# Ledger of designs, part 6: VH-VL binders against RNA polymerase II C-terminal domain phosphatase-like 3 (CPL3)

Target 1, 181 residues: RNA polymerase II C-terminal domain phosphatase-like 3 (CPL3), of Arabidopsis thaliana (Mouse-ear cress) (q8ll04r923to1103)
Amino acid sequence: FASQKLSLVLDIDHTLLNSAKFNEVESRHEEILRKKEEQDREKPYRHLFRFLHMGMWTKLRPGIWNFLEKASKLYELHLYTMGNKLYATEMAKLLDPKGVLFNGRVISKGDDGDPLDGDERVPKSKDLEGVMGMESSVVIIDDSVRVWPQHKMNLIAVERYLYFPCSRRQFGLLGPSLLEL
Short names: E, the ipSAE of ESMFold2; O, the ipSAE of OpenDDE; V2, 0.75 times the mean of E and O plus 0.25 times the DockQ between their complexes.

## First folded at step 1 (VH-VL)

Design d03 (framework fv_pritumumab)
Fold by ESMFold2-Fast, scan of step 1:
Structure d03 (fold): chain C 181 residues (1-181), chain A 123 residues (1-123), chain B 107 residues (1-107)
Amino acid sequence: as target 1 above (181 residues)
Amino acid sequence: EVQLLESGGDLVQPGGSLRLSCAASGFTFSSYAMSWVRQAPGKGLEWVSAISGSGGSTNYADSVKGRFTISRDNSQNTLYLQMNSLRVEDTAVYICAKDLYESGWTEYYFDYWGQGTLVTVSS
Amino acid sequence: DIQMTQSPSSLSASVGDRVTITCRASQGISNYLAWFQQKPGKAPKSLIYAASSLQSKVPTQFSGSGSGTDFTLTISSLQPEDFATYYCQQYNSYPLTFGGGTKVEIK
């Protein structure tokens, strides 16, 4: 009946990418990252970025570029984050520099300030406000079930993408990070 | 071809205000971070401020923080520097510069520079 | 702030000479270093970024090397149009900082 595509709502942090602040990265790991970033810069599709403006490193999930290209043909893509508007806008620009994948469909729930701040004042739940269409026409990809209390039936929970050692420690995990493997 | 054309430089008194503009052409303006760099007469280069491609992230040298505001209008392909509480030490040629990195984030500086616009702060 | 120390402050050379300019950072900056050329009364022109990557359309006599704290710009065979002031610049951390410049003059 309808000729519209289904909507696909994509979580940013720990789903499409993993970020770490400069001061959260040990000196030995920073030297590894610097070498890897230089090598990555020469590749057709980049996955490792150093953002001087934000004071952070960002590693994209493997296969992300192919995923976004294919998904954009089947779904109307939306980005969704509990991060603030600055972080959401800049990550959207990273993933979609020409503005053609998301077409401004970027939702942020965080307050102004540090994009990676874990302050309890930051909202802890997501909803489908701002997403056009019926709930049954929406698919959500996120690493956390807890942030979607009213939309669990629409959710595809993915394995949390943790590249940086500090991110593993944040979730109480011990042992080597993906950076170290 | 990439072109950057600055304007707005003038003679102003200490404590005054001035707004500089940089008109960009020849590239997708919103896809590149931009910076302002200044050079006092007979001196070397000093970085002033940077802004991401979207305009969402800004950074400033300590000497101008709280007095200068960098902004951009991507619909008009124009970069701005609002200068308040000007000091004699702010006297310089102000040059806009384009970042090499296409995604709108600066990782390294400047493949193209404008010619600059002279700001003189004098009583 | 990261201090960039450039040496020499000036040098005299003849066309065809090999010219070497050095730049030292007060702390490690990996390869986040660029080199610029500036002629009197003109805006800087970018030569090299990431310590050793030659900017598009820059002549092949220019090359850069180094990492960490010690960096070198080499002009393998100086041309008449190469007489200018050269600056290094780190972009590892804000604030971005420049070296004091090296003036390359006709001998």
Scores: ipSAE 0.013, ipTM 0.585, lowest interface PAE 8.3, mean pLDDT 82

Design d04 (framework fv_gimsilumab)
Fold by ESMFold2-Fast, scan of step 1:
Structure d04 (fold): chain C 181 residues (1-181), chain A 123 residues (1-123), chain B 107 residues (1-107)
Amino acid sequence: as target 1 above (181 residues)
Amino acid sequence: EVQLVESGGGLVQPGGSLRLSCAASGFTFSDYWMHWLRQVPGKGPVWVSRINYDGSSTTYADSVRGRFTISRDNANNTLFLQMNSLRADDTALYFCARESWDYGTSFEYMDVWGQGTPVTVSS
Amino acid sequence: EIVLTQSPVTLSVSPGERVTLSCRASQSVSSDLAWYQQKLGQGPRLLIYGASTRATDIPARFSGSGSETEFTLTISSLQSEDFAVYYCQQYDNWPLTFGQGTKLEIK
């Protein structure tokens, strides 16, 4: 008898982690981040990463490692991002260094052809194409309802994880970021 | 001082409606997930409904789904629970509560509760 | 849904005594367990979260322990203001559930 786990589709940005490009981080915060990253290197479960190749900082959501371990026992895990394939691949490696959680179940839509020139940008949406199994067997975790117009009933919307000051400004939020506290 | 104050409870006939309000003060209301819970005297609290920071995501207990609607007004720091098609078993003290938030992560335990507003469904 | 069973249902004790309250979950909740104190006419007050972390302004006489399915709340040297009903709550899985409560009353 064939048994299949429910599928769990996980949004990357602002759900599992928050990233900031080097040029988006003020010099005063860069010094703080470097010291925090050095301290974080000694931990068995790391949360702060500096990617020279990608020119960015990435901060993982607190509790992420325990969450992924628990979720992988109940669900077939998928990563879904509006970022490009290179970003998705690097984040998948970061979250699953042993290659046992996602097994290549990574969907990236950043290369789909939204215009790069000018201020005109068409909002992208997500769908369940590429996720195997019955649609009724899919649970989605994302910080944005807007990107799932056809699948709102499958969606668990979570609080946005905004660690970097530039990310808070992107969403029009007042007050200090988690980095600044 | 962080505070939640419920209002809007009262006596209503079966099939009737009530709208509960929860006034929040002393914190940035729009940064928190909020809950409604209810309690019958002598029993433990029962979770009723949850709403995210901007109101775009709501969840309901099976017993109230389709009858109750949770909503929020961040401009006025107020949480609401619209209760329709009320039944005798909806009789309880209704609490609003703030979900805990620590270091960018929300945890589904309640760090602040109101004092409750009583709802009695009877004729 | 996860069922939380508290024991005893009622405990009669004197001030100064050490009391232990138990909460048992029908399935593992890891350490995602909170404890609340509720006095007559008041809303619940958070005491412990993450099974063992004291909430802000909670006296050191309150301590929590346990993991998975077996949890304990301990009150060392019970004070007169500690006579109340105590509830455990799990937040490991939906829906959120609470125990039926343990009532501490004067012997």
Scores: ipSAE 0.000, ipTM 0.458, lowest interface PAE 15.8, mean pLDDT 82

## First folded at step 3 (VH-VL; framework fv_ustekinumab)

Design e1 (from b04 with heavy chain E101L; at its last look DockQ between E and O 0.03; V2 from the best seeds 0.00; counts 0 for: pae O 4.4 > 2, placed apart)
Fold by ESMFold2, look of step 3:
Structure e1 (fold): chain C 181 residues (1-181), chain A 121 residues (1-121), chain B 107 residues (1-107)
Amino acid sequence: as target 1 above (181 residues)
Amino acid sequence: EVQLVQSGAEVKKPGESLKISCKGSGYSFTDYWLGWVRQMPGKGLDWIGIIYPGDSDTRYSPSFQGQVTMSVDKSITTAYLQWNSLKASDTAMYYCARDYLWSGDYTFDYWGQGTLVTVSS
Amino acid sequence: DIQMTQSPSSLSASVGDRVTITCRASQGISNYLAWYQQKPEKAPKSLIYAASSLQSGVPSRFSGSGSGTDFTLTISSLQPEDFATYYCQQYDSYPLTFGQGTKLEIK
């Protein structure tokens, strides 16, 4: 058998975590988030973070720390996001503070070979062809199947992680978000 | 080892221009916010602003907006603080500092040695 | 703007003393507060983040507490190298603001 590790490509948003901008969060929810963030610091593994310079709250999916530890032993890990480079960089540093999981294997908007033609053209699909090369040797975990038209055989689709109310509204879902429960 | 090395002391007259530098090494310069802090003689610390070298995004303190310009040259991992026309009130020590914690608790973890700027006739 | 007010402005103490420095914010800032130490003719050094979390390499005699508007920095047993000026700084919102400083001097 081969001694080479398979590559695991991980989507960030709604797969590993959920982020919300300050201006997308109501005042009453912000008060709740501040209390939860303070309490979260007392736990062995943190899941709720506030990023002043990005103007964002970020909530990690339950079990993420254990998942990343186990996955790193089995796979060469890559992060893939349609977010900009600042966001991708900050999330990579959050998920990998020692820099031993991803080692710069972070793919953001514009890195997959798609052109960025003004602020109105954002890639609608993700593609590994321009970045990785060996598509049959990769596994992809993402909450959205339709963004991977060229890699469906490699995809493990997961349930969207929707913690913030604004994220539920983004997908047209009824009822309270996880934050509201 | 993370290091921020600033340009040497400057003695200037009112009305002159000035550009001071802060060279980062030992880390990925484009991946971390960098801040500028002023300390007037015998006084405390004043936040000037921050810049993200990766995208050149800036945030200025209202007290400094329009008074000074922050910029970067990524190719030589160097940040700059620039005045077009210095005033005597610009006399101060100027520090650059990296603004980072993995948890999003943006605190100034590494500081340059400072650049003393003296503006007098 | 969030004004940060430190007390006392100056303090004299002896080696071995327990020292407490306070910082008050003009509005609630949760735990988004940092402490810095600055020795004469030197750049500041980060001590505490998130009100109570010790930065790497900082001696355990330093501790921080508080949330909301009232914060304290405590040095449990003062050492010769601790004589410096101490600044609090909020990072809850822009502009980032520092306290005016507390100068800790040898008695």
Scores: ipSAE 0.763, ipTM 0.911, lowest interface PAE 0.8, mean pLDDT 87
Fold by OpenDDE, look of step 3:
Order: structure tokens, then C-alpha cells, then sequence
Structure e1 (fold): chain C 181 residues (1-181), chain A 121 residues (1-121), chain B 107 residues (1-107)
């Protein structure tokens, strides 16, 4: 019997990728994004996406493909997002086009409303409810420590991935964004 | 509209080879897994395996591993199930079905009409 | 392999009846369960996925419930076109496996 793998719970936003609504992107940046996205479409590994149906841009963290590949060998991968199911689904498709990495192990806590309108104003906490397995066998990767009050010992905090200017502003960061560099 | 159209009924003898087909249309053929299911006469459904047309990645049931081969021709959006040497026990209805795997919504959501394979001496 | 056991193997009912079919998994499969309907000489049709999500186009009289190991398919008011064989399927792990089927016949 193959030993059951440890579970790795992965946050989506600001951890594996960064998304921005169309209306959160300035016109000057939109043009840059369009050009970059067009170029990116020709690459075997895409990192920049424009989703018309969701009205948003999504940028994957550099090295994401290598990371997921290696992690999948060691861990049972889970996605966790405070976004809604639709958003979670779309992001899962990006991160796992074949559906083999997560195998449906996607947790979304948001309502069926605006996929990006996570009312960040409401202190939301995450828990491992719905994650199969023992808590002791779970590792969590997230940019936000405060959202895991009951699972701090399982948490590996990572640096936020902020690609879009609006995301930097959201966290009160000054200076140019990765998009602008 | 999503459609899976399978090849016609086959009557074969033991030892003969066979390749049946399933043509997908109405969707991005390379972005969805495609599965095969066997149903012996008067019996239930047996999962054979799935194939991803995008890169021909496959998952076989252990019971069917080495017994059949799944393949695809992306250029004509067609999947194949083949036997190198048929047995009488291979007599069954064979269905192809699209496997929707995205974000936990796993299901065979669209099915072919089935291909009846009869193997008799 | 995960074994799926349906109960009953067959049942008779009348139009208008409430019908419940159960499916038990040999191990926990969370909500990774689908239900299919198959009419004679026809291909199976997807009814339910994720244990309780109704497939598009399926009448609301069909519902699924359960998680872990025990699952149920319910037809609230049986219609003439509902007489068929029903199958559950787990997709928690490979190989994917089906229940043996439940034949719903007219009384």
C-alpha cells in the first residue's frame, strides 16, 4: 500500500498568482498588459492571462510550474481560496489544465457573487474543514498568516506575489509594481 | 453542441484485432479527458480508462492495463480503443465519454452512443 | 480499489412514488460521487455530480445527497420516463469504479 502523501494546502491569491479586475488597471498599464499577454500566448508556459468572462487579468507567480510539479510528487495538493467557486474553478484550470494535480481538491469560501469581491473588510479566517486527512499531516502555504489562527503550526508563510499596481496599493506598498518593471 | 459519435457495431472472431473510434465535436477536444467504459451484456459499467487528447496522457484501470490501448488523433478529434487480439470475453458495449475534471466537477457529462463488439468463433 | 455498493439491486415502484437509491463506498470518497441513468439500449446519462450537484438539463425531481461513504439518489415523484437502471460512480481515486447498478422497474 502506497503511503498516503502529506497534504499541501495552497492559497491562490497573492500566493500562487495575482489577479486584478479590468477596472482596477490603468489604461496605460492595460496596453502594456495586452502586448505582454499577446506575446505570452506564444509561449509553451503561459503566465499572463486575460479573462473577458471574469473581467480580470491574472498573472501566475514565476516558477509556479516547476513548483507545482515538484510539490505534486511529494504532496497531495489542495487549493484554498476565499474567492467564490467560479473564481476557484478558473484558477484551478490555469494551475492544473489537465485536472490531475488537484483532482478536484479545491476549496472556495466565497459566495457565488463577484469572484474578486472578496469583502476583504470582513475578517475572514481559513480552516482545514473539507481538507481530507489529519491536521498533523497538512502543510499550508499562504501569504497571509492571520487568516489561519488555528493552524499556525501548519503554515509556511510566503512573500506575497503582487504583480499589479492595484494589488500593491491594496497592501499600502509604494514604488513601481512588477508590471511596471 | 457537444457530441461524441462512435463507430459502428463490430463482429469479430477470437484472435482478431480491432480498433473502434469515438469522434468528439462541439468542444475543445484537446482540453478534456476522454474515457472508455465497458458494459458486458446484461451487466453493469466497467471503467476502462481515460486519455487526455492534448498530450495522450493515459490512465488505465488495472483490469484493462495491457488488454487494450487508448489513443487519439487530434487532427480529426477522434479517440480510439484497440485490441491486438480479441477474446470472447471482450464481447460488450463500449462507450466513450467526456470526462469533465475541472475543479472537482468530475463526471462523464457526455457519452457516445456506444459500439457493440461481438466476439464469437 | 474502491468498491461501490448500491442498494437495492432492483426495486419496483409506481408513478408518483418517492424513490431512494443508496450507494456505499468501501472507503471515504468525500463528495466525489456521480450518479448516472441508463435506459435500455441507451448510453448512460449523467444526473448528479459532486454527490449533490444536478447536471444541466436534469429534472429537479432528482437529487443527490451524502458524503464520505454513504450516498443517496432520490427521485421525489417518479415519472414514467424514470424507469431505468441507475449507477453511482466514485472519482476519488483511480481506478474509477461504478456501483453494480439499481434497476428501477414499474410496479
Amino acid sequence: as target 1 above (181 residues)
Amino acid sequence: EVQLVQSGAEVKKPGESLKISCKGSGYSFTDYWLGWVRQMPGKGLDWIGIIYPGDSDTRYSPSFQGQVTMSVDKSITTAYLQWNSLKASDTAMYYCARDYLWSGDYTFDYWGQGTLVTVSS
Amino acid sequence: DIQMTQSPSSLSASVGDRVTITCRASQGISNYLAWYQQKPEKAPKSLIYAASSLQSGVPSRFSGSGSGTDFTLTISSLQPEDFATYYCQQYDSYPLTFGQGTKLEIK
Scores: ipSAE 0.033, ipTM 0.653, lowest interface PAE 4.4, mean pLDDT 90
ESMFold2 (binder alone), look of step 3: mean pLDDT 91; pTM 0.925

Design e2 (from b04 with heavy chain E101R; at its last look DockQ between E and O 0.04; V2 from the best seeds 0.00; counts 0 for: pae O 5.5 > 2, placed apart)
Fold by ESMFold2, look of step 3:
Structure e2 (fold): chain C 181 residues (1-181), chain A 121 residues (1-121), chain B 107 residues (1-107)
Amino acid sequence: as target 1 above (181 residues)
Amino acid sequence: EVQLVQSGAEVKKPGESLKISCKGSGYSFTDYWLGWVRQMPGKGLDWIGIIYPGDSDTRYSPSFQGQVTMSVDKSITTAYLQWNSLKASDTAMYYCARDYRWSGDYTFDYWGQGTLVTVSS
Amino acid sequence: DIQMTQSPSSLSASVGDRVTITCRASQGISNYLAWYQQKPEKAPKSLIYAASSLQSGVPSRFSGSGSGTDFTLTISSLQPEDFATYYCQQYDSYPLTFGQGTKLEIK
């Protein structure tokens, strides 16, 4: 029964993965990414992807595949993004290639035509209006506490996942990104 | 089962308008990019463009931009390719194809049967 | 635009032969290359994506290799049903472009 499990709402950007637009990636980093993507295909679980039609690179957080497998046994999984519907749809397919984890429980709140979520660029509060679970029966995992003003007691805050240099700059952070290491 | 069923063959004269269709079934039509490909008689394949039916976002080959219009009607899961004024050089087979792989390796995984368009005086 | 050039334009081979078709990109495209098979009067069929990954249902006698600018489609032991035209197609950047095709005839 769906209502017998706790619901787990997973924020996408900087929580499960990090995406960067092609025009936000320097040429020298693009060359490195292309080599890493080719090598990544040799691994049992892939973590680096290139999406031509969205014009972006996406790097999955280490351990995500094991996490999703285990979490799906304990929780009814929901994806949440402030990105647009195209982005939400493509990321859901990426994270759930067999279509058995989320079953359409994907929430997108972003402006049309912007594939990335708008956490800082479209500063709107996130809410559970699109989530079926009871408030006390839901857990939220997100890198940003302030965007969930009505659900602070349901929130597990995690460290932002910042793989690309442009993502570190987006949050005003100095020093190398994980790609540069 | 994923299916793309295209409208029947067309015989037209230069200057006439035409709208051909591609109906998708067996999958969530709005969630997948759909491409159009031209094949002139005895020739290879030319990419026309792609459309995302969910929001009608389009990408056109420069060779076709302004020459044709791609559109969708989500309510009947149907994509269209339209000319306002056909030319004899538009004579070709036109395919629609779903452009998808979960990994971002966008390849044409399912194809319609094709629509033959003949434009002659 | 990225031009894709296939070689040869056509070839004839016997059942059981090893057949190699090449595709060259005018600039580097990493592994973002697909191969299609088109039989007469039929729509194309996807064979290979990402230069070397076999689509489901494609016989294992088909294989792809290459990265960067030079790519190869190989049929290890040609069968009568492999009579077709083969196209490579890059998906590195817009516009998406196909090679001009290689027509394979079985003797």
Scores: ipSAE 0.774, ipTM 0.915, lowest interface PAE 0.8, mean pLDDT 88
Fold by OpenDDE, look of step 3:
Structure e2 (fold): chain C 181 residues (1-181), chain A 121 residues (1-121), chain B 107 residues (1-107)
Amino acid sequence: as target 1 above (181 residues)
Amino acid sequence: EVQLVQSGAEVKKPGESLKISCKGSGYSFTDYWLGWVRQMPGKGLDWIGIIYPGDSDTRYSPSFQGQVTMSVDKSITTAYLQWNSLKASDTAMYYCARDYRWSGDYTFDYWGQGTLVTVSS
Amino acid sequence: DIQMTQSPSSLSASVGDRVTITCRASQGISNYLAWYQQKPEKAPKSLIYAASSLQSGVPSRFSGSGSGTDFTLTISSLQPEDFATYYCQQYDSYPLTFGQGTKLEIK
């Protein structure tokens, strides 16, 4: 029996990356973002993306590529997002361009009909429903502990990745954002 | 429209080399895995492997590892399957297919028309 | 390797019949299962992915169900154009593997 890898469940938002809608970004920051994105396109590993079709910016957490590469060797990787299927799909494509890391193991809890993350129907808590394997064999990485009330023992809490000013405001944080630094 | 067009039928002798082709169009050729499937006469489907045209990364079935070689020419959006030395047992229909695997939607969603390879003395 | 076993290997049915084909995986594959239809001298056609999701353009009379090891393809009302060979395929792990096929013939 080939030793089955443990499962690693990865939250997307504020964990692996930070996204902001175009309308959440101030005009003064748009120019900065555009310049940064243009510069980023010249790099072998991109971290800043502008998605017109989704109307949002996405910034990957520094070190994400190295992390995913190493994690994939040790774990069966799963993506978990409270976003809708479309968002999950796009983020999965972003994080796994070749489709080899997650192999379709993407869970989205949002309504496909709501392009806005504000779907009242989105569960306020996460669970491992749909994740294959025994719960005892699952490790969860998430910036939010409270959303995993039944799986606290499986959870590795990580510091939130907040790149955009709007995200900092969302969490009531003062001072300049990473974008502004 | 997504299309995969394969090269024509081949009649070969044992020991000969062969390279068949699959040309993709109507989509970003470098962004999707492309698979090869063998179907021996009157038999089922055998997964040979897949190749990612973007960087030529490959996954082979153990049964076909070392027996065939997958390659691509991105400039003409064409994938290839080649044998260095054909055997009679290589006689089969060979299909290429796009492997759509975004967001869990794993499937060979588009197929070539197939290339019949006949190897006989 | 994950072995996929289809049942039956062949069956005969009439137009209008409800037809069920089963596929069993040698190990759990979650919902990473696809169904294909192949007509004589034609390339396979994708019918179902993710065990139960209907491929675009496929008639609604086709449906897939199952998870883990046991899967089913159902044709609710068989049409003349449905006589073909059907294959299941797992994409849980490499190498990808197909079932041996089920030939659906006209009675």
Scores: ipSAE 0.024, ipTM 0.631, lowest interface PAE 5.5, mean pLDDT 90
ESMFold2 (binder alone), look of step 3: mean pLDDT 91; pTM 0.930

Design e3 (from b04 with heavy chain E101Y; at its last look DockQ between E and O 0.63; V2 from the best seeds 0.69)
Fold by OpenDDE, look of step 3:
Structure e3 (fold): chain C 181 residues (1-181), chain A 121 residues (1-121), chain B 107 residues (1-107)
Amino acid sequence: as target 1 above (181 residues)
Amino acid sequence: EVQLVQSGAEVKKPGESLKISCKGSGYSFTDYWLGWVRQMPGKGLDWIGIIYPGDSDTRYSPSFQGQVTMSVDKSITTAYLQWNSLKASDTAMYYCARDYYWSGDYTFDYWGQGTLVTVSS
Amino acid sequence: DIQMTQSPSSLSASVGDRVTITCRASQGISNYLAWYQQKPEKAPKSLIYAASSLQSGVPSRFSGSGSGTDFTLTISSLQPEDFATYYCQQYDSYPLTFGQGTKLEIK
């Protein structure tokens, strides 16, 4: 009998990646991003993307490809975002270009809202509704602990990934952004 | 197999309304942007706009903004392009096309066969 | 709007010829450029994306190059089925815009 894999629920924003709207990026930073993105295209594994239809830049967290590869061997992977369906779909495609990691296991909570998670200061909550399997077999990775009031025991809190200046400002952080370094 | 099948040729008079269709099949209809392209007789390609069937988000060319309306019916995986009042200058072939997604690249990989719209008095 | 200018507007060539079509953008568009082929009474067909990436199923005799403002589509050895109109298209910013087209005719 084959054992069933545990479920791993992955937050998207500030966990696996960081996104910024075009209008949130200064002109000087856009030029840098364009150059970096062009260079990134030459790499076997890309981490910086420009999405015209969503009007945003997306930077994947370093080591994301290795992480997902290893995690997929041990877990059934699920994506969870407070973003809208379009954003979730695009990020899923980005993180799983061959469609083998998530296989439609993507949960989006904001159908009519901002394509991004929005202001972290606004109260939000997540749950495991729609996630297959027993709750005891679910592990959650998220940068935000407070959004999982009913599943704290399943949660592994991770450090936020903030690449863009606007994202640092969103969380009231001073100093240069990773983009500027 | 991915397919986009468009409605048949239309012959209209100026001032009439028209709604042409593009039915998608063989893929998740709500997960891909669909574009509309105009080609006037003997001319090049004009980008009209794109629509995301999942939430009906739209991007219009300024040249076509207010001139046409894109919409979708997800239940039958069909996209629409409509005019409230046709002009003779609307005479053209109209193509729908699916956006190709590759890590941020947006191109039209699958095309409908086109709908010829003829507007004449 | 970003203007895409193709050159030449038309050209005649023979089977076996090397053919080059150019596309110039009015501003820098990085490599956000696609090439399409359209045969008479047919819908366009995608050939190249990201300026130089060959679309699946497209013969290797087709190639694209360029970045910034100047781009080229090359057919290394023209085949009978290659006689068509070719279009470049930028997807750097809205509105998406096409070149005016290059009609490749048989000499």
Scores: ipSAE 0.765, ipTM 0.892, lowest interface PAE 0.7, mean pLDDT 93
Fold by ESMFold2, look of step 3:
Structure e3 (fold): chain C 181 residues (1-181), chain A 121 residues (1-121), chain B 107 residues (1-107)
Amino acid sequence: as target 1 above (181 residues)
Amino acid sequence: EVQLVQSGAEVKKPGESLKISCKGSGYSFTDYWLGWVRQMPGKGLDWIGIIYPGDSDTRYSPSFQGQVTMSVDKSITTAYLQWNSLKASDTAMYYCARDYYWSGDYTFDYWGQGTLVTVSS
Amino acid sequence: DIQMTQSPSSLSASVGDRVTITCRASQGISNYLAWYQQKPEKAPKSLIYAASSLQSGVPSRFSGSGSGTDFTLTISSLQPEDFATYYCQQYDSYPLTFGQGTKLEIK
């Protein structure tokens, strides 16, 4: 009995947080973001971050800190993203600065058993069989059903979290983003 | 116990090549950016660049672009700074430093002891 | 490039003094500023990040303030071990740049 907990696999983008590259953010929105980030630093739990080396802004979904605390008591937590290793590592450090939630259980581009790691085409779907093994012991939370063709029975789908205007455009949505409201 | 241990002092002549090293231990070497900083004798600090050991992604200061090469060997948790042709003006102390992420901030929180490079005719 | 200008370039002070060192950025950098201390023949040591946040193990007599273009490092009661050169450094944009340094000497 190595583990008494079920595994919870968490999608990162549009599920736990929303990220936007510097070149995708208009200068007027950049000014707003800088002010919000300064104000956010004064709060006990932060939700807005600027990552110089990755060249992006990241906004955490409201309630995420309480969710992670409670979920960690019930499940062995895993992060799964189609982003590259740098992004996955930085988001894991952001969500788990003390390293007590995920303990290296971070799945990124090329980790799902695909032998075409590196510069190869990014897979359009996620698969746990090459990485984790027993599918029936896993619960998945993701904003996208279509990326999990082999794990639909384990999936809890959630509404996309779209904070930045560029992210709304990515999904073809009309009207202001949460940043603009 | 985060530790960055650099290779020993070097005495070289102009035109020679050189590769100095920085070995990291006590942390996940591939999960943090690592920077190189130059300090000329009696002068301040100059940022050379940073490298991400996880994928060897680099950012160079324009002043050093094409003058020096950063690289890593992650199997031995070691970073390198390399010149193909040294100049007398390369005489300086060279530091490696870990760029620590904390809540969206980057700071060089652990530094190597430095490698003194002396280039003289 | 963002130029960081420190003032003064050198400062003479006595143990127990309140010391203030300033750093000015050539353009707005929000609070993306760090302070480092360097003693002779030693590697730099991180003191402050995000303009005002103290690194672990740094004595509370050190404090930082400012946002935008004007920043201050303050030592409330100078101790013998505080005689060193101090550098500010911005991490708003590439290239990362340091100030020229402020050498704090015994008066």
Scores: ipSAE 0.659, ipTM 0.857, lowest interface PAE 1.4, mean pLDDT 87
ESMFold2 (binder alone), look of step 3: mean pLDDT 91; pTM 0.931

